# VHH binders against q9y6x5: the designs that were tried, part 53

Target 1, 379 residues: q9y6x5
Amino acid sequence: LPPKLLLVSFDGFRADYLKNYEFPHLQNFIKEGVLVEHVKNVFITKTFPNHYSIVTGLYEESHGIVANSMYDAVTKKHFSDSNDKDPFWWNEAVPIWVTNQLQENRSSAAAMWPGTDVPIHDTISSYFMNYNSSVSFEERLNNITMWLNNSNPPVTFATLYWEEPDASGHKYGPEDKENMSRVLKKIDDLIGDLVQRLKMLGLWENLNVIITSDHGMTQCSQDRLINLDSCIDHSYYTLIDLSPVAAILPKINRTEVYNKLKNCSPHMNVYLKEDIPNRFYYQHNDRIQPIILVADEGWTIVLNESSQKLGDHGYDNSLPSMHPFLAAHGPAFHKGYKHSTINIVDIYPMMCHILGLKPHPNNGTFGHTKCLLVDQWCI

## First folded at step 21 (VHH)

Design ka27
Fold by OpenDDE, look of step 21:
Structure ka27 (fold): chain B 379 residues (1-379), chain A 123 residues (1-123)
Amino acid sequence: as target 1 above (379 residues)
Amino acid sequence: QLQLVETGGGLVKPGGSLRLSCVVSGFTFSSYWMAWVRQAPGKELEWVSTIQGSGGYTYYERSVKGRFTISTDNAKNTLYLQMSSLKPEDTAVYYCARTQYKYSGEWTPFDPWGQGTQVTVSS
């Protein structure tokens, strides 16, 4: 039988939730499979960029999705939630579902994973749902499992995306134990539903399943605000992306804008594009704006009339609060194996290996995941 | 034509209960997130509660948590707000509205809105 892989993302699932809350279903999943306790995601630690990194194995500067909001100065195009369907933004890389469909007798399916409802390199997922956050997990799961079970050519790669616990993390903050306990319990129940559905359909033993997330969540407060309006007049720049990593497009001399911002707050680093730290791998793309502001953990960059979230993400990708986890189950994976850490870009070459796909050039290291796989030598 | 019609408002004593209804026409609320918002005289618009149209998730403003319950009836395409233990500070015009959650973690602006229903809590 051809290998099959289901990739599941629970948005904003911070890795240490596994240590601080109970997940009976997820723990059972892990017990019968593998766990990576910490996944170092890519900078910036936002939804679109990190989800695309998972499926391309590339840093943001390489795959071109560098934020949830982008601007291209040459074409004057904008990217945002309301404007994410232009292949222009996605075509700087080839996601794994496209690679998969280019193989003989294979198809891909997607339930609202970012970018899956867009024709990338003139290829769109054979089966997909248009993004609608109001659609239940059950409906998404039903479609995915139907496609996995009944499609011709067979679906060999599928993605499933869910917005929690991200939405709740933003609303309540990750330190709200009462609300987050409730939300995380629901997530565990959804995992239970997923496993049960796969078992009922006879897919559980043969399907490889990866459960992961794109980023974590940190606690914010109204007492930790950085007001840009106190430092620079709004007429001097265009804000392309705001918090916690602001992308600044100067309307006046870049140096002048930089000088007005560089000492704006002791809790914010200001970088010219060429001075962005190398460790972020966030420099070599034209879509990265001339000036980047990076708030310290838990601090929020605001304008005078900005709304305040109690939790947020997008910060330095070295912060543990930004890190998700990875769990996996299936014939390709060991049982009862735990690994400390991988990079999020390492997931791509692993998935390619599982599916027997030749990976495109990527930033992942297959060696980092070898110990998770039954067919590989683990040193 | 998109339409939201709120009903169920009225005068109630402190500690009393009311149930608000919002009938939706022109779209299927199960395809969206629905919210209740309120505006008291001389005050800004305040978010009260949100529900996923499919009924899976609910959110509440801190001051109403434990007292208010948001729910839907898909068959009737109707949104509800059960209010209990009402307080004078709950006095406001209550509106139902449509919204969406986005990948970025933001919510779309409320659109459309109903005409509102007056809730008055007074001894």
Scores: ipSAE 0.838, ipTM 0.923, lowest interface PAE 0.5, mean pLDDT 96
Fold by ESMFold2, fold request of step 22:
Structure ka27 (fold): chain B 379 residues (1-379), chain A 123 residues (1-123)
Amino acid sequence: as target 1 above (379 residues)
Amino acid sequence: QLQLVETGGGLVKPGGSLRLSCVVSGFTFSSYWMAWVRQAPGKELEWVSTIQGSGGYTYYERSVKGRFTISTDNAKNTLYLQMSSLKPEDTAVYYCARTQYKYSGEWTPFDPWGQGTQVTVSS
C-alpha cells in the first residue's frame, strides 16, 4: 500500500513551550514517536515564507515567498494576506502536494495550509478548503480524515493548519503564563482529538503524522518601539513591509535613504540588499527590497504610533525564540527517539523520502533527518 | 443590508446577571469571528470577548474571564454574552461586532458594528 503522510502545523508554536508547559497528549504522541526539540527556520521568521519552506525545502530567496507583504516592481503586483491567491507569487517553486498528486494513483488534500487553495503551476490541491480562520479545528479535521479515508485516487499527502498558538502569542505575549497555559492546554486537547479521530477511523497505524510549526514568538512591549517617521520622511520611500523586518523601496538615491536610517535606532540593523548577512540566505530574489531594517528581538518598528502587539515574530532566525519544534509518529519513524535540531528546509526531503517522491532541487539535507527514520542507518 | 442588533441590556444590581443577544443578518455568521466590545461613560472602547462564528473557540479579556460567557446559536444567527457577578465597573454600552483573523497574525478592524445596548450596574 502506498505510504501516507499528514503534515500538521500549529502556527507560532515556540519550541520551548514543550519544556515550560504541560502537554499530556503531545507528550504521549512524542513518547511513541520522535521529537526534534528545535527546528531552525528560515529568515524572515514569518508565516507565509516558513510554511512554503517546509513544503518546498527552499530558502525564501529561492521559493519567492519572501515575506507576508511583498511588492514586485516589474509587474506592480502586491502580495498580502488579503491578496495572496495570484499564482505569480507561488510559481517560483513546486510544493510537495503538487509533485505528489501528479504521481500515478495519488492525490493531495489540504485543510488551510498556506498556498493550498492556489493553482500553483496550474495545479491546485486535489481536495482543499478555502482559507477561512473561522472554520473550527474539528471541521478541518473531519474534512482531512474524510479525504484520507474515502478518496479515489487515494489521498497520500494531506496538510492541516491551525492558527494557534500564534494568535494568542501575539495577543498576550509568550511570557503571560496564565493565558498561555490555558491556550496551550486547548491545543494539547486538539492534538488528543486528532490522535483519537485517527485511531477511531483505523488510520493511526499506517499513517505517518508530522506535527510541527513555522516559528516561535517573542515578548514585545510599548516600551520597545522604533519610530520610523522620526528618522525619515515617508515621501522618500515606499514601505513594503513594516515589522520586525521592514522592507524599504527608496524613491530617492538609495545611499541617501540608507544614511538617514543607519543611525535611527541602536535596536535596529539597517542593510543594503548586498550587505544582508549570507547566513540569512535572503538576498537573491527581486522581491527582496533594496533596504531592509531588522529590529532587535522584542522591538517593534512603527510609523509614529503605539503598537498593540504583546508578542511578535519575524526576527533573526538564529534566535531560539523564533524556533518551532517537530514531532512525528507513524510506520516510517522510530519510537521514543529525541533529536536536538534540524533545519526547517530538511523537512521537505524527509517527506519526499517517506512518500517515495523524487525531490525537486532544494536546500535541505536528507542526512540531518535520517536518525528519525526506521529505514535509515543513523550514524 | 448588514445588521447587528443588540438586546438584553438594562438595570441590574451588583452581583446580578444579564444575557445580551445580538441578532445578525446580511452575512453568513459562521464564516466570521464575532466579538463583544463595550464603552463605559467617558472611557475608550474596550474589547470584551471574541468567538469563532462556527462555534467553540473563544477569547476573553482578563477582567471578565470567569464571569462572562460568549456563545452562539448559528441556527438563529445570534450571538450571546452571558454576564454574571456584575460589578458597577461593567456599566457600559455593549456592542457586537464582526472580525476575522488572517495568516499574517492580524485581526481585521471590527466591521460591521451593532447599535449597542446599555448595561447599568447600580444599587
Scores: ipSAE 0.519, ipTM 0.792, lowest interface PAE 2.1, mean pLDDT 93
Fold by OpenDDE, fold request of step 22:
Structure ka27 (fold): chain B 379 residues (1-379), chain A 123 residues (1-123)
Amino acid sequence: as target 1 above (379 residues)
Amino acid sequence: QLQLVETGGGLVKPGGSLRLSCVVSGFTFSSYWMAWVRQAPGKELEWVSTIQGSGGYTYYERSVKGRFTISTDNAKNTLYLQMSSLKPEDTAVYYCARTQYKYSGEWTPFDPWGQGTQVTVSS
């Protein structure tokens, strides 16, 4: 049988949740598989960019999804979560499900994973669900498992996306132990449902399953606000993205805008595009605006309105609070192995290996995941 | 046709309580996320609270957390917002709507809208 892989994302699942909360089902999953405790995601640490990095192995500057909100100055197009279906935004890379479908006797399925409901390079997932947060996890799981079992050509790669604990993290803050405990318990229960469903269908032993996330969550506060309006008049720029990484499109001289912002707050770094730190790999794309503002961890960039979020993400990808985890189970993976850290872009070449796909050029390092795989040597 | 009808608003003193109701028709309540949103004078539409129609999740805007409680009675196709410890800042027209979570962490309401119910908190 051809290798099969299910990639599951629980949005905003911070890595250290595993240390601070109980996950009986997830721990059992890990016990029978592998765990990467920390996954260093890509900058900026937002949902669309990181999910696309997972399935392309590329930094944001390379795959072109550089934020949840984007603007292209040439075409004058806008990207947002309410306007994400234009292939223009996605076509700078080839996601793994497209690669998979280019192979003979293979198809792909997707439940709500970013980009999967868009024809990318004139190829859309063979099976997919349009994004709808109202659709239950159960229904998503039912569709995915149905496609995995009954499709022709067979589904060999599938994605499953769930919005928690991100939504709750934003609303309650990650430090709200009471609410987050409840939320995370539900997540663990969903993992239990996933495992049980796979067992019931006879998929558990043969299906490779990766459970991961795109980013973590940091605690925000009304006491940690950076008000841009106090530093610069809004008539001098167009705001493309706000917090915690603001994308600024100057309407006047860029230098003047920069000078007005550079000392706006001691808790915010202001970068001209060419001065963005190399370690972010966030410079070489036209969709990155001329000026980027990066708030310190836990600080929120606001205009005159107060933040409604008690938690947020998008910060420096070196921050532990921004890091998700990766757990995996299946014939490709060891049992009972824990690994300290990988880069999120490393997931792509690993998945390609598992599926027997030739990877497109990517920024991942297959060597970083060798210890997770039964067919590889680990030193 | 889809319809949402908000009731329960009124004039209340600071510290008081109100219970808003939203009766929906024309769609399956349990199939949607439902939200309360409010429009204060001179302010933009503000999200207040969301509940999964099936009863799995609840969310609150920071300023109302601990004071407001969103709930549903699916048998009655009714959404509720129990408001306590009301503040002048809570003065607004309150609307119920179907909603969807976005990747950005925001809730977007769907049309149609009800007429809303006026909540006025004043001494």
Scores: ipSAE 0.285, ipTM 0.683, lowest interface PAE 1.8, mean pLDDT 94

Design ka27
Fold by ESMFold2, fold request of step 22:
Structure ka27 (fold): chain B 379 residues (1-379), chain A 123 residues (1-123)
Amino acid sequence: as target 1 above (379 residues)
Amino acid sequence: QLQLVETGGGLVKPGGSLRLSCVVSGFTFSSYWMAWVRQAPGKELEWVSTIQGSGGYTYYERSVKGRFTISTDNAKNTLYLQMSSLKPEDTAVYYCARTQYKYSGEWTPFDPWGQGTQVTVSS
């Protein structure tokens, strides 16, 4: 029987929520499976890039989804969350659902993971939902479980995406204990519903399930604003993305734009593309603009009018507040094992191993995840 | 034509209750997020509450949380705001509006808007 895998993302689930809030259902899931306490994600720590890194094993510079808002100078194309369906943006990599879909006697299914409603390399999952954030978790789960149980060829890889706790983290801030406690309790109930549904359908014992996230969340404040209009006139550049990593396309001499920005705020690092720290792996793609601005944790880059978020992400990927967790259960995984950390790019080669797929070239290290897997002895 | 029609406003004493309704036509509101926004005399618009159209997931502004309840009736294509423990500070024109949440973590601008319904809290 070919192995099956369900990959679930709860967007913006900061790793330390697990120790700071109660999750009876998720803790039972972990107790019978494995936990990676924090996952070091990729820079920038944004939704589109990190979800694509999970399923490709690649740094953003290598898979080409380098931000939630992008510009490609060669083609003059723009990418945004209202304009994300052009395969051009996604075709610099091959996500796992494409590789799986193309195997003999296998298919893929998707409930709203970023990119799954795009025909990447002319391939789209046989079963998928177009993105619509107003569709309930229950409907997404019902579709996924129906497809896992009732498809020919069988669905062997499925994805499920949910917008919380990211939406609430942005709206309330991660330090709002009352609101976040309610939100996280609801998420735990959804995890309970997921497990119960899989048990009732006879899927639980033979389906591998990964529950993870793309990034965390940090607290913002009106006291921590960087006013870009105070430092540079709009006429000198085109703004491709704003906060907390701004992408700046100079309209005049690049060095002049850099010089106007470099002393704008002590709470913002300004990089020429060639000077972006190597540890970010964020340099070698034409979609990365000539100048980027990286705000310090909890700082917000704004234009002339102040616009405050109460929580945000996208910051330096070394920050613990930006890190998600990973939990997994199923026949491929040990029971009761806890692991401290992996890199988010390591998830892809692990998933390929579980599914018996040959991974495409990637930045992950299979050895980092061996201790999670029953067929790998962690010695 | 897209239309949002608020009703249920009126005069109420402090501590009282009121239920606002917003009837939607021209679109299926369960495919969107719906919101209540208010404007007190001479003040800026203030977001009050938002609800996921199909799933009932809700958000509240801090000063109304625990006092106001947003809800929907899919069969009637109607959005509600149940207001309790009303205070003079709640006096405003209340609007319903449509929005959507995106992967980017941003909400679309409110569009369309209703005409508003007046709520007055006074002795």
Scores: ipSAE 0.575, ipTM 0.821, lowest interface PAE 1.9, mean pLDDT 93
Fold by ESMFold2, fold request of step 22:
Structure ka27 (fold): chain B 379 residues (1-379), chain A 123 residues (1-123)
Amino acid sequence: as target 1 above (379 residues)
Amino acid sequence: QLQLVETGGGLVKPGGSLRLSCVVSGFTFSSYWMAWVRQAPGKELEWVSTIQGSGGYTYYERSVKGRFTISTDNAKNTLYLQMSSLKPEDTAVYYCARTQYKYSGEWTPFDPWGQGTQVTVSS
């Protein structure tokens, strides 16, 4: 029987939460498996782009999901949380669940991972839940485990997504010890429930499980606002996305808009598309707008109004506060091994290896994850 | 027809307690997040608390945490706000409202809203 893999994301789980809070269940999971202490994610450090990078192994410019809000000038199409189902946006890459379920006698299951309720390349996940954030973790887990146990052809790849600690990080800020301790305790209890459920169903010993996240979280403040309306009138541009990476479509001469913005704040970098730093790998896609504004860590770009968020993400991917972790357990993985860092795009070729799939062209490096796997020489 | 109907408001002395109710019709509220929002006379709307329709996750504004408890009864399609240790600054019209959390980390605008119920905390 082919190996099985469950990929789990807890959105917004900053890597250093592992050092600063207690996780008895997650630490037991790590002790019996592997840990990558820091995962270097992709710019911009937002939810849709990074979840798609995990499952495609591609930088955002290559997979085409370049932000949580996008505009395509040629087709006049808009992408947002309320308008994310058009395959047009997703078809610049092939995610691993599509490749998996096109194999002989395999299927894929999904509990709310971004994109899994979209027919990408005319192929939708074999079993899936439509996204609804009000559905409990228990119901998501029950569906996933039912599909892993009872499907024909068998489910060999499954995804599970949970909105915390991202939601609480935005609401309270990562520095709110009281609220974040409570939230992270609940996350650890959910991980305990996951492991217990898998054991009770006889899945634990032969299922590979990856627990990871898309990004971290940084503290924001009403004292750290960048007011765009103080620098430029709305009539000069169309705003595609706002904070902390603003996407600006000029309505007048691009250089004129750039000049109005470049001295707006010492806490914001203003880039013409061709001047975006090469290390971001965030330039070669038509969905990236002609001007982007990148706020410094903890700063919020606003339109003459306050921000209600006490934590945010989307910043420069070199920032440790933007980095998640990865933990894994199962027959493919060593026991008790810790690794310092990988790139988020490295997860895809590793998963393809575990599942016996031929990876599509990607930006990951299999060699970065070899030390996690029992069937590989580390050096 | 989407309707939210708040009840349970009234006059209470400082330190007292009230339970607000919001009966929902026209949608399954367990498929959404539900919130309490208040407006004191002459002030802007203030978010109070939010609850996940299933799973029971809750969020509280700082000034009410530890004093207010949001809850649901799915069988009755009803949202509650248990308020205790009430203070004069809790005086407001309290509304229940529907929202949803999105992948982007944003909440949808509150829609629909209830008619509100008056809570007055005074000697």
Scores: ipSAE 0.598, ipTM 0.824, lowest interface PAE 1.8, mean pLDDT 93
Fold by OpenDDE, fold request of step 22:
Structure ka27 (fold): chain B 379 residues (1-379), chain A 123 residues (1-123)
Amino acid sequence: as target 1 above (379 residues)
Amino acid sequence: QLQLVETGGGLVKPGGSLRLSCVVSGFTFSSYWMAWVRQAPGKELEWVSTIQGSGGYTYYERSVKGRFTISTDNAKNTLYLQMSSLKPEDTAVYYCARTQYKYSGEWTPFDPWGQGTQVTVSS
């Protein structure tokens, strides 16, 4: 049988949740498979960019989804949740579901993974759901497993996306042990449902399943706010993205805007585009604005000295609080193996290997995941 | 044609209970997240609780956690907020609204809103 792969994302699942909470179903999943304890994601550590990095193996500057909110100065186009369907934003890369679907006797399916409801390079997933947060996990899972089991051509790659624990992390903050325990318990139950469904359908033994996330979550507070209005008049710039990495489009001289912001807060670094640290791989794209502001961990950039979130993400991708995990199970993976760290872009070449796809040029390193795979030598 | 109508507010003593109702028309809960918000005199709108219309998830503001319960009756097209152990600080106009969680982590409210129902907690 051709190899099959299901990629599952629980948005905002911080890696250390595995150490601090109980996950009977996920631990059983891990016991029968593999675990990468920490996945270093891409900067900025936001949802659209990191989900696209997972499926392209590219840094954000390369795949072109550089934030959840973007602006292109040439075309005057905007990207956001309400305007994410224009292929213009996605066509700077080729996601794995497109690569897979263009192969003979293969198709792709998606349950609300970012970008999967967009025709990218004139190709849209054979099966997909339009994003709707009100759709239950069960319904998403039912559709995905139906497609995996009954499609022709067969679905060989599928994605499943779920909004928790991100939504709860934002609302309660990751340090709210009571609420987060409840939320994470529910997520573990969903993993149990996933495994049970696969077993019931006879898919469990033959399907490769990756469970991962795009980013973690850090605790925010009303006591840790950076008010931009205290430093610069709003008329001097256009805000493209706000917190914790603000994208600034100057309306006046860039240097003047920079000078007004550079000492705005001791808890925020201000970069001209050309001065963005190389380690972020966040420079070589026109969609990155002339000035970016990067708040320290746990600090929130605001305009009106108000924030509704007790948790947030998007910070420096070297911070452990921003890191997700990766667990996997299936014929391609070892059993009972744990790995310390990989980069999130390493997932793409691994998935390509599993599916027998030729990867597009990418920033991942296949060697980083060899120890997870049964057909590879682990040095 | 879309309409939300809040009812059930009133005057109660501290420690008392109220059950708010929001009857909706023109849409179904299963297609939306539903939320209760409130506005106290001289204060900004405050989120109180959210429920997934298709079932599975509920959220509560920290100060109301354990005291308030959000629920739906799809057959009656009604959203509920059961309030117990009410406190003076719960005094506000309560509104129900549709909302959508986005990839960006933001909740987008939908128009229209109801007229709200007044809840007053006083000795």
Scores: ipSAE 0.646, ipTM 0.915, lowest interface PAE 0.6, mean pLDDT 95

